# Ledger of designs, part 5: VHH binders against Protein SPO16 homolog (SPO16)

Target 1, 180 residues: Protein SPO16 homolog (SPO16), of Homo sapiens (Human) (q5vvc0)
Amino acid sequence: MAESGKEKIKWTTTIIISSSLKSYEVATALENRSHKVRYSDSVENGSIIFSLSGVAFLLMDTKECLLSTEEIFLAKIEKFINIHQNSFLVLSAALHGPEEWKLMFRIQQRFLGCNLRILPVHNTVNAINLMCTIAKTTSKPYIDSICYRMITAKAYIIEQSPVWKTLQKIKLNSDSVNPN

## First folded at step 1 (VHH)

Design d9 (framework vhh_7mjh_2)
Fold by ESMFold2-Fast, scan of step 1:
Structure d9 (fold): chain B 180 residues (1-180), chain A 125 residues (1-125)
Amino acid sequence: as target 1 above (180 residues)
Amino acid sequence: EVQLVESGGGLVQPGGSLRLSCAASGFTFSDYAMSWVRQAPGKGLEWIGRIYTSGSTSYNPSLKSLVTISRDNSKNTLYLQMNSLRAEDTATYYCATEIEYYYGSGEYIEYMDVWGQGTTVTVSS
């Protein structure tokens, strides 16, 4: 019976969500799943990042994309995939018709050969379930352990590395968190 | 077991000063950046500031003139000095470890793990 107690523990993780999504159903639902949610103004609008899993999601509404200039949303996607190695585009398909399919094919053609994965979703619950499933399957029990987090953090903080230089930039950006 | 125990809270008069402590155990304290966060009754968490392993600090711009964060690695202890306290500073104060994880090209992510129940500061009327 001690094992039964541990097996009752729900999977919880740390999620960084763009402040642009703070009032959205997706953010509230992730908070309701007992995850530790941190909001950030330094990440791209529509971002949901599972840092321990090493995956990043960009949420876009296909209906809004169809009403905007193609150049605008393609530039946003390009910026996102250049920052995140494991990138997923989550496309809500409100009407789920021929125009939505054409949009997805145009995005796929534009980013052919890139490490972008496209996830068409029908609603917020479907989006959350897919994101959590992907994050959970890429995470391992040892990644969620405090000991592993400690080892990983220490290993990645190396002087004169690109990571070290990036940390210096993030420290400067963090000093600007909660601007007037 | 990673444990953080906050102390030093209590009742204080408006305009007063208070110093909070956070005792760390179960991990190598000197290897981690540390943050202070607070939660006023019925409100969400508000980040106060952090101190890096180097001793450098970064503060919430709304609070930086009122607070100072420091650490003593020999005692595994984090401190928050607060001055010119106002009724709106009434909150439960938490310390948290900052964990840094690289997962994207050219990007490093910082996130917090909060431990313990905090220490309550009440600024009287």
Scores: ipSAE 0.000, ipTM 0.109, lowest interface PAE 16.4, mean pLDDT 72

Design e1 (framework vhh_4orz_3)
Fold by ESMFold2-Fast, scan of step 1:
Structure e1 (fold): chain B 180 residues (1-180), chain A 125 residues (1-125)
Amino acid sequence: as target 1 above (180 residues)
Amino acid sequence: EVQLVESGGGLVQAGGSLRLFCAASGFTFSSYAMAWLRQAPGKRREWVALITSGGSTDYADSVKDRFTISRDNAKNTVSLQMNSLKPEDTAIYFCAADELAEIYTALTGPEYDYWGQGTQVTVSS
């Protein structure tokens, strides 16, 4: 409840974060961005949910996926997408490319025709920026500002990347997702 | 100033009915999920019912088919119709609001953004 002499308007929202992520850098960074963060034991481990935007993110590490049984992590993803209409898998990956691509291909093939988008990220900052950009562009009402237009442009650049386009080619049918 | 004010509690005989009301003010009611929770003497608080901003409802197994939650966005109220009341329904009933429960039907505990003071429901055998 303090007025600050801030020159720039900053978007803030409300976020549910799985209690499994409470000690993780991603949760701390979202709290530090002045978002209203709530932790829940009722959501899937690795979940970050922007309820006002109607979007949900499932954070998974490629190392954890490669070490676990395929049945286990695919069942987790399936449960998640059945609960959330606009689902994104945020797949954190080390700089090693071939195994990441194979994993992403297997997941994309398994969920062909489903409303699931895969977002490969290499660090926490990229993950947070991507999640916030997507959630902001889907939030209602639309906030007409230069700041929001710049964030929308960043989301467009990510979707136009060769990596994203290559993954989309694997999915025979394109899902219609309108982020506004 | 955010306020949730419950009403409609009282003493009723087993098999009877009560309707609880919660009047909300100080926030954008239509954007919030509304919930009812209860706490019996000497027991932990338990979730009873939820209604999302979109109108989807969910209920605890213990009250399913007996209780109905509804909301009126024009009046900023949520209500809980309680039928076929049992002695084990005796508790203080709390109204709670949460912006994030739009997607989830079973949030419990300190996650709720706002809480009412509670209203006593006593069911005699």
Scores: ipSAE 0.000, ipTM 0.136, lowest interface PAE 15.1, mean pLDDT 74

Design e2 (framework vhh_4orz_3)
Fold by ESMFold2-Fast, scan of step 1:
Structure e2 (fold): chain B 180 residues (1-180), chain A 124 residues (1-124)
Amino acid sequence: as target 1 above (180 residues)
Amino acid sequence: EVQLVESGGGLVQAGGSLRLFCAASGFTFSDYAMAWLRQAPGKRREWVALIYSGGSTDYADSVKDRFTISRDNAKNTVSLQMNSLKPEDTAIYFCATEYYYDSSGYWEIEYDYWGQGTQVTVSS
């Protein structure tokens, strides 16, 4: 019952996943593909971000949307779009019936002219494959050494800045550790 | 009250080994990527090694195959095993948590650290 004959996946990347998804199938599956997965509570629930590709995915279930108020899920999508320049809505169960299809098109209509693309998916495997394909086609090879040199150089510049030196002097002079 | 405390530094001869430790407190350690950075006298701070929450690791080219980063989530510690030490490894070593910010449509990595570090001096 093994899926013998499939080629090895050679492409790996860095992925930021909402902490809300940490125990979910999508997160463990991405880790099992040898991607470097990192969790964040500062991102919207349902977020999966391929930082090296500059693309962000918001996972939502169409059936759950139909059971909630429209204002709630539209506000969530709007917030996501405002944070991420290249945004995708991954919408599960969108093809299950006419009401689900109508909801998908209502979302598309609401965000017409925005930076949002809608991706209907059938299951978790389909979602992962689609997200990885999009991220892979937009990604540039991660130049680890150069990226980290730039980050450390930036930290050094901040440390040597007049603002940094002023803050250090204030901390040193105040000695106002209130241990209450 | 996030706190990082480095230890394990010292004086060692070229070709020797040292193990550095970082004790973390005040946050859910297992959820964060941890890094080691170093700063030599008169030089810029540079990244050395990174360990992700899932256990994957990355290394700077200058230390690859000589250094090994590891973590113990039960003890809230990150460690750096340094082998085949060279005089150019002489630096103050800092432990850091990694964080992200959005820049130009991409998420970029930055580091937070609080300690004075631990001094590593490699002679000869």
Scores: ipSAE 0.005, ipTM 0.233, lowest interface PAE 10.4, mean pLDDT 74

Design e3 (framework vhh_4orz_3)
Fold by ESMFold2-Fast, scan of step 1:
Formats: structure tokens, C-alpha cells, sequence
Structure e3 (fold): chain B 180 residues (1-180), chain A 124 residues (1-124)
């Protein structure tokens, strides 16, 4: 695919990572995958942007969100999605318990009409694999398949979860009557 | 909706100076790095200068000792002071939000929220 007239363009994946993540395992692992990484103090804390693919990821820890005010982290998410048109929220520890699951669904309800997709992850390796797969397939025929696989995987985890019945009760209440 | 409006362009003699301004509206504020790029007739668009939200600056070799980029985060503005102008600086100058670059030395960059540009003409 080397064409005369594109000699100035480098055919590599460029990743812009928030300087807030420089000391984190996720940044080191992405550097070790032969990607071109640039750190930026100009993007939201927790941001990982695949500039060639046009996708942006905001990394947040569900447990830290539960310790902060809802207004603060929801405002951060809203700001992020208004800046980036193809946005994903990567939630670590979102599957650790019923309060974490409730928080994830509360965020989903708040932004259900927006172009935000939520990715619950268990560890750094899972997060990196998902982000790289999405970036590679963005704007390709596979995007719908990846989204569907993620939705199906979430549903399966919920159905097999010890807390599945509690989440179903929450869903029924939100669908049938206005939540308190 | 994000808008960038450039101003300050004009006609100037070689060796003269101009200051360009970029006024940003909407959600840009102090979050992103801002860049100036230029495009001469029949040439590709080239990067000129960059300033991060924290004030760190970077310049293309062709302008490094002549141009100074600055920003005012409180007023959501970016400016480019151009000194010792040369005929080869003649171009339309664009203000853009920087999402990153592939290769600084090759001139491949990724930007969004481009302005309409302001014409700079340097006579010999």
C-alpha cells in the first residue's frame, strides 16, 4: 500500500496518552507494543487517544468514582464526549460488586442518548487488548461486530453473576416507573 | 460546537512583523494544545508552531528563531508573533486544535476544529 504522494505519512499507530497515566502499567504496556506514543498535558486526565483511528478512551476507576461526588465524574465524562465524537469510557473494577454495577448502569442511563460506549475491564491486559482491537477496526465493517460482542459478553457475565437478580430488579424499576 | 476565528493577517514588506490571533469559542478552553499551520498556493499544508495547555512551545525549523506562539487560557486565545518575515512565509495561516502528530519531522499531523484562516502576504 505504499503509494507515491504519501511519502510524508507514517503508516504507524499513534497513541496520545494523558501525562497523568505515564507512571501507570497501561502506558508502559502500550509503549512495549511498538506503537508510537506521545504524552500530552493538554488532554483530560485518564485519556488515551488513537489519532489515526479517531477513537478516544477515558479511563476511570469505578471504586474511585464511588468515593467522589457523582456531579464531578459525570461532568468529566460529559466534557470528554463533547470533545471526542467517537468516545469510550473504560471502567476498571466495574464488575467487583453490586454498587460498582449500579454505578456503571447509572452512567449508561445518564448518557444513553449520547455517542458514548462503556467498557468494563478487569485488568490492564484486558483494557489494552480491547482498546487496540477497537482502534484497529474503527471505521471498518467490524465495528458493529465488536460492539455486539461486547454487549453479548456483558449480558452473559450479568446472567452468570451472583448479583444478577439485583441488577434485573434495578432495570425493571428504571424501565417501568420513574426512579426516585 | 467549537469555532476558531483567525485574525491579524495582511500585506507586509520583507523584514516586517505581524501578529496573528486565534479566538476560540465553545468547549476548547484550556484543555488542548493549540497549533498554527500554513498553506501556500500550490503547496501542502505545513505545521508552524504548537503550544500546550501548560504553555510549552515547539516550532518548525523554518520559523524557530522568528516566530513566537503564546496563549491566554483565561481569554481562550492563541497568538502568533511573526518577526523578520520572508516572501516564503506568504500563506494562509490556520489555527487548529492539536490531537497529535504521527511524525514531527515528516510533517504528518492530526488536527480538528480548523479555523477559516487568515491571509499573510510578504512582498519582496
Amino acid sequence: as target 1 above (180 residues)
Amino acid sequence: EVQLVESGGGLVQAGGSLRLFCAASGSIFSIYAMAWLRQAPGKRREWVALITSGGSTDYADSVKDRFTISRDNAKNTVSLQMNSLKPEDTAIYFCARDLGYEDFWSGYYTYDYWGQGTQVTVSS
Scores: ipSAE 0.000, ipTM 0.100, lowest interface PAE 18.5, mean pLDDT 71

Design e4 (framework vhh_4orz_3)
Fold by ESMFold2-Fast, scan of step 1:
Structure e4 (fold): chain B 180 residues (1-180), chain A 125 residues (1-125)
Amino acid sequence: as target 1 above (180 residues)
Amino acid sequence: EVQLVESGGGLVQAGGSLRLFCAASGFTFSSYAMAWLRQAPGKRREWVALIYSGGSTDYADSVKDRFTISRDNAKNTVSLQMNSLKPEDTAIYFCAKEIEVYYGSDSYYEIFDYWGQGTQVTVSS
């Protein structure tokens, strides 16, 4: 095989996943695809963020949405889209029944004109393939370049370095000017 | 309060093996990436191995294929299996936890906090 003799760089990326999803099949499957996965308590429950692509996914189960009050899950979605410019709502559903379609229609009506895209999915594999395809294609040239650099990059101890001190200063200044 | 306690270091002959342990407390261990760093006498601290919260691993070129990092989330521990040790592996080894950083800039650097005095590894020729 011709390609066996040539270097082939697989697409890998950095994914920030809400700690709420750590035990879920979706998180395990993303880990198994050789991505650099980081869990965070600072992001909304159900979040999966592809930072290099600038896209964010909010996972919600249609059954759980239908069992809760409409205002609760709509408020969660609104909070998410206000934080992330390129937002996707991933709705997991085994079947697209009348109640599930009503739910999607209500969400579409509420966020009409907002930068929110709705992705109904039937299973974890479909969800992962769709999220990865969207993330990869959204900023493909940038991602490919950065993935190459990340593969060859070494981690550095920066706590005692000028870089660490500069980053700490920037973070403190950012926190003081953005009290919102 | 975050605490990391390293153990398992010692004196070993070139070609030998050692296993280092890190006991972690004071944070949600399974949510953070963990790393091993080392500092040789008179040299700057360097990164050795990294294990992401999801279990993916990365290694410095100098230890690749010789060292294996692993974690046990039930026991809040990180381990470093060191095989085929060389005199240049002589250093104090530190366990480090990823800090919560807003990754507004994907860069070539990982930011880690380390605690404790480390564990000394000495490899004789």
Scores: ipSAE 0.000, ipTM 0.126, lowest interface PAE 12.9, mean pLDDT 71

Design e5 (framework vhh_4orz_3)
Fold by ESMFold2-Fast, scan of step 1:
Structure e5 (fold): chain B 180 residues (1-180), chain A 124 residues (1-124)
Amino acid sequence: as target 1 above (180 residues)
Amino acid sequence: EVQLVESGGGLVQAGGSLRLFCAASGFTFDDYAMAWLRQAPGKRREWVALITSGGSTDYADSVKDRFTISRDNAKNTVSLQMNSLKPEDTAIYFCATGLPYELYWSTGEDFDYWGQGTQVTVSS
């Protein structure tokens, strides 16, 4: 059940999903909700991006993280939040035991003060419903503003960006001619 | 039912110019970004230029200051003016539509409504 099911016009959006998730239940379920889905090799593995809402989700399994070095998955999260300014970590199996809980808290402490929210989820349906609710309730910026935010986030990784400087100039000029 | 049809490619000498066109149908053209991507022989597709619905433009470093992207919303077309062409610009050129983020980060692997492209060959 979705709250928006009572509206005459259904909410549909554009979703970019990492190609790493193409065979996963979460990708199929989002496709089945009549959203426009794009698979991308250019985004981090485990990414689901609601581009119109400006919201990005990184899906990780706590049990897989416990089998990996902490430095590897923390670097992945850091890269993700630097690219996407409104970021959520969707963390499965985080509540399964004390080691999983400790790992979740260590991630939270490492990124304290960053614009990262952690969403522990129990199953795929719960994950999808939370992602769709967050994306739907988040502000819908204009397409031009989305472009500037994506370029700005990328520029923090690239020291000198003629692209970002050019887009900022265009944005300032557009703002100047806006009939308030 | 998104359709994109590229044209304007051909053979040109180094230092010359070409203008590519893309005719779009099956969607609300004014609401979406348009991009040009290219694929050189033996290489993966790479993004070349982008224009947003608001008119903001962006270019790959390899073509910056040589190529100009523009759109005509009345005709549902996007164009790529290519000046000072180099042999390295030899490729099949494709147009694509979507949100700016999709087009900016795309390698073309995640789109299924690409046209057949238009061949550009630059001789030395």
Scores: ipSAE 0.000, ipTM 0.229, lowest interface PAE 10.9, mean pLDDT 74

Design e6 (framework vhh_4orz_3)
Fold by ESMFold2-Fast, scan of step 1:
Structure e6 (fold): chain B 180 residues (1-180), chain A 124 residues (1-124)
Amino acid sequence: as target 1 above (180 residues)
Amino acid sequence: EVQLVESGGGLVQAGGSLRLFCAASGFTFSSYAMAWLRQAPGKRREWVALIYSGGSTDYADSVKDRFTISRDNAKNTVSLQMNSLKPEDTAIYFCARKLYYYDSSGYYRYFDYWGQGTQVTVSS
């Protein structure tokens, strides 16, 4: 994908945001970026949908998840991924401490085998830049870079798990490895 | 981008010791678990030792209490101290970066980068 003709024209799109996020900094910041924002009560709370790109983001705060029952937020994530084929979970504060990291691991374990990508973010600006870049581009090199960042963030959580330690030991005798 | 370079292999008598080193570059070393694997002639590659990013370690039963894995995050190195070596330890030893990635196709990659390996020969 060449973008030479668009270098003089800022990328703008239509974004559907859950009405639950109206008072959040993320919604205001997206409005301020010249995108057309439409609020909806028909979408799951925390949803940010880039309809034209076919991608959907579920924004969750790790601290809010830790204060709620696990059953509630896991059911919410499950419902979201069953509705949206290209789903991303945007987790704020996920890297702030061991309980937050355990939560991210628990979510990953629960949705093993599902089409869900987890994006840990530190702040609103990081979240917006990441979501907009994913929605704007279908460039494989850029998507590979995002995947690499997710791998790095996730590695520490998984390696502390006794379950994954055991599974990894079993598979360490396998010939299945990097081709290079 | 990512490079892993092993060193320290050689010929040693049974009961002797060797220390292997792996120099890593091109990634955030402190965020990854690192492993040592080995491949003996005519056998499949097998896991030997693992060190997690948090510093905890695991060992294969065949090397437990004889081998010690350690890392230095300031120097981006992982090392393997091998004591009480046996002829059965003769193999090419590989440094590997451990990967904990699940993609949407359901494929899990357990190691994504490997070094070229370093030969360890233990004579009886």
Scores: ipSAE 0.000, ipTM 0.098, lowest interface PAE 19.9, mean pLDDT 73

Design e7 (framework vhh_4orz_3)
Fold by ESMFold2-Fast, scan of step 1:
Structure e7 (fold): chain B 180 residues (1-180), chain A 125 residues (1-125)
Amino acid sequence: as target 1 above (180 residues)
Amino acid sequence: EVQLVESGGGLVQAGGSLRLFCAASGFTFSSYAMAWLRQAPGKRREWVALITSGGSTDYADSVKDRFTISRDNAKNTVSLQMNSLKPEDTAIYFCAAPSEYLAELYEIGVEYDYWGQGTQVTVSS
């Protein structure tokens, strides 16, 4: 019963998006949903990462894949799944036909047994809704691991700042690191 | 000047164990997070383990339950205990102090800025 009260709270999260997607409608739509969006040049082109949920999405255009060498896009997918433990491949196409089906089969067969899930999508709205739904439903079981990564990362960055060096004198006066 | 010196690498048979050491100097060691990364022959570098200044640890899925990272602030040393070694663990192991962009790099598993020369670990089948 108390669970219904939680449904009244709008879900917002932190999203890391590849700079390659900055001008795309998918990035604009995620920003318009009040999520905290940051862009990165260090991630693979087409990446969208929900850090708090521990899930990562690689966006690929099915038509682009069909026009490229198979070795090239398979290598890109392999690189992506080796970095991200909970990986999803989002394949976009205006209309999924026999060639798109064959492509999905080849990718699925190549990465059988790996922690990769394939999500075929027809449009940007569908892609965003699927990614957000997956991230939202995944956040609970992985929150401790992701929070640990966030705490570790923030601790190091804060530690390097002049402000942090001043605040250390104040922090040392505290008897607890988790006040209610 | 930050300096990291790795040691403890060598040749070991599958199922064996090795303990790697990293001696740090040139910075306030106790205030930094430390990481171990590795690079297998013909492959790119990958993150293996991390330990925060407070002692909290995290591991890559491929090494969980087999590797243990620890630190000794009195000796300015970070260690990696490697048990149940597999041929797939063959790599040059690097000790690293993460860049100030750790927040972005760590969350996505991107490689850190490397400070050490590395130590070779070879696991025979």
Scores: ipSAE 0.000, ipTM 0.125, lowest interface PAE 12.5, mean pLDDT 72

Design e8 (framework vhh_4orz_3)
Fold by ESMFold2-Fast, scan of step 1:
Structure e8 (fold): chain B 180 residues (1-180), chain A 124 residues (1-124)
Amino acid sequence: as target 1 above (180 residues)
Amino acid sequence: EVQLVESGGGLVQAGGSLRLFCAASGFTFSSYWMAWLRQAPGKRREWVALITSGGSTDYADSVKDRFTISRDNAKNTVSLQMNSLKPEDTAIYFCATDYIEYLTGGYEPYFDYWGQGTQVTVSS
């Protein structure tokens, strides 16, 4: 298939994946897409974080949720959305039957009006494609995001540092030697 | 295992002062930037103050000149001195670190680790 300039630009990003997912197809597939993948024991089990995009995904299996205590997985979701401002719950097998649909509805009711968006997926490939599409389209910083505010605060502090001022002088000197 | 434990919250009258503390463990504290964030009832979390590993500070406009962030690397603590408190400062205050940035190997700041928070209530 012929590509038309901007369509040929390869999108690569940095992804933080919970170590709990290291053996899963989703982790292997993201590694194979040339993204810089880092595994973390410090993030909630099931987490996939696109730090450059400021988006975070929590992977949960609806069948697994139906076999566990509702209090446990709801508490996990609540903790996740309180840490990550732009949060998505990737819910596998949510559309496989009436019990799975009812569970998804219960989660929607519990977090109605919160920053959580629910993504029902039927397989790993669908999940990866949705996550990557969302992260790619939201790769620009958000002015009101904690992450964006932190980045701008860091940039400001660095710009006021002696090191940053020295680097800027080097750049200006390089620019001034450009031929006319 | 990264742990952050906040303390020092309480009830105070408008115009009063309060000092919050955060005890950090499980990472090389002196190498990491530390932040204070807050969440009022029904509101999103907002960033309040930042201190770098080198001691440089920055503040949100709403608290600038009223709050002071500081750190003690020998004790692995970060503190927030809050002066001239207003009812609008009522919130749960959280200590956070950009520990996750280390794992990415880059300058991409992301607050992953938060404590349970400490409640600050300012009466009018």
Scores: ipSAE 0.007, ipTM 0.292, lowest interface PAE 10.0, mean pLDDT 74

Design f1 (framework vhh_8k46_1)
Fold by ESMFold2-Fast, scan of step 1:
Structure f1 (fold): chain B 180 residues (1-180), chain A 128 residues (1-128)
Amino acid sequence: as target 1 above (180 residues)
Amino acid sequence: AVQLQASGGGFVQPGGSLRLSCAASGFTFSSYAMGWFRQAPGKEREFVSAISGSGGSTYYADSVKGRFTISRDNSKNTVYLQMNSLRAEDTATYYCAADSEDLAEIYEALTSGEYDYWGQGTQVTVSS
């Protein structure tokens, strides 16, 4: 007990945050988590970029979007995804009502087939935890490890399924003699 | 006092090989993850490779995968970087670093450059 660091390792990284978010709760909380934070005026307003992970997040409030024209915020999202290879749209208040939910759906439809993932969040803590989890797991060796584990687990599950066992039996019966 | 002493740098022709060593003292070496970073003139310091305290996990930057191999000898308190098929773009000062956390499963922490201790570095020049 006395010796137990019951905290798992504190993951820390370098984060580029749009100056537009300076003094927002999200920026202060990331600083308080010992991340190295750099503010930039050259990135899109609402941007949070994890350069080492190669991921970028655009923070938008669904309620604020409903107060503006769709053309304006859709153009902002399109500009963002054209700059960043792995783009995530973090939508706050998306679940506060039917109009907010419909807006999220409209954004999803507009960017179908684009390199954009939409993340509805309830509050700042949810947003931070989600962004940090994605950034931490999106780094190449860590992703490669996860993908390998997922592929291996999926193959094992498929191989153990009754459908897979039946398919294998059919394939074995169709195979020609020893290829030696 | 904690010390990290990198050595093994020098002049080498393209296609050649070098082995860098980092001798550590002043801490329990096997409990620390070790990393190699490099910095070319006028450039930011970049990640090269990292190894967990146990040696069970190794990580490499894309630019060095298949050419460089990191290893450690916990009995000698030393981490090594074997560099093969060297290119002009590998010219840099190479730094070793130690982190007290076992970062074997957290790639971003190992590649962030936020290590507890840093060595003085050793110069590698690849030129014909």
Scores: ipSAE 0.000, ipTM 0.084, lowest interface PAE 18.7, mean pLDDT 74

Design f10 (framework vhh_8k46_1)
Fold by ESMFold2-Fast, scan of step 1:
Structure f10 (fold): chain B 180 residues (1-180), chain A 126 residues (1-126)
Amino acid sequence: as target 1 above (180 residues)
Amino acid sequence: AVQLQASGGGFVQPGGSLRLSCAASGFTFSSYAMGWFRQAPGKEREFVSAISGSGGSTYYADSVKGRFTISRDNSKNTVYLQMNSLRAEDTATYYCAAGYEDYIYLWDTSYEYDYWGQGTQVTVSS
């Protein structure tokens, strides 16, 4: 007889983490969540792969991206998405200002035709929870919905920026040219 | 052991009210977000409402906003769902769920919740 009242067991999985992240807070936090973690030198620096779910995350710091040459970080992203079909770029940013928006826009323009989803995060805990939620769900339509919700949740910050307000004035003028 | 016991379901006519309760044991209740989900025969499990561990934040599905109210009493380890203006479409088995708040990113996602109750049946019919 099955035991009445059996609860759902806590979700655990296998995670492959780039050795470049071994001492980072994100890696130690994932280890502390009872997941089986394996470090690999064969994956892109900044990679976190949930192999059972078939999803891969590339972690990049917005500050480091802004300080490096554009071509270097874009080439890294391109290499990553060519290896992993279900790819997410996790961008960490302390502030969600015009420079962060500009960086995200440049990445979006470069990869417009690619199956890359961009996830802005403001802290390590938020990033881990988001990655785990995406990995738990595994359904592509549902993952796309989650990503859309994540982007929408940050829209108001961008909408309050001077750059976004200027862009909206330009867009309104463009829409007025042919208001059909 | 962790246990969630949902109760308060029953038969009610359209426009009526029911109050569901979920009694929790085996974990630090205030550290867990609590959610209510429902499932009708032949349909997928649907989010209904959620409440943060402190009770400071509440969330509702669009289909129940203005009709349902979630609340919790951390001194009694209980979460409640007050259901008003019930409709035939509200007929379902209602499940309570608990998820460790520090691990939750999306309150409306069933996979965020680690522990689930057995459910309580709500039938709205004339």
Scores: ipSAE 0.012, ipTM 0.421, lowest interface PAE 8.4, mean pLDDT 81

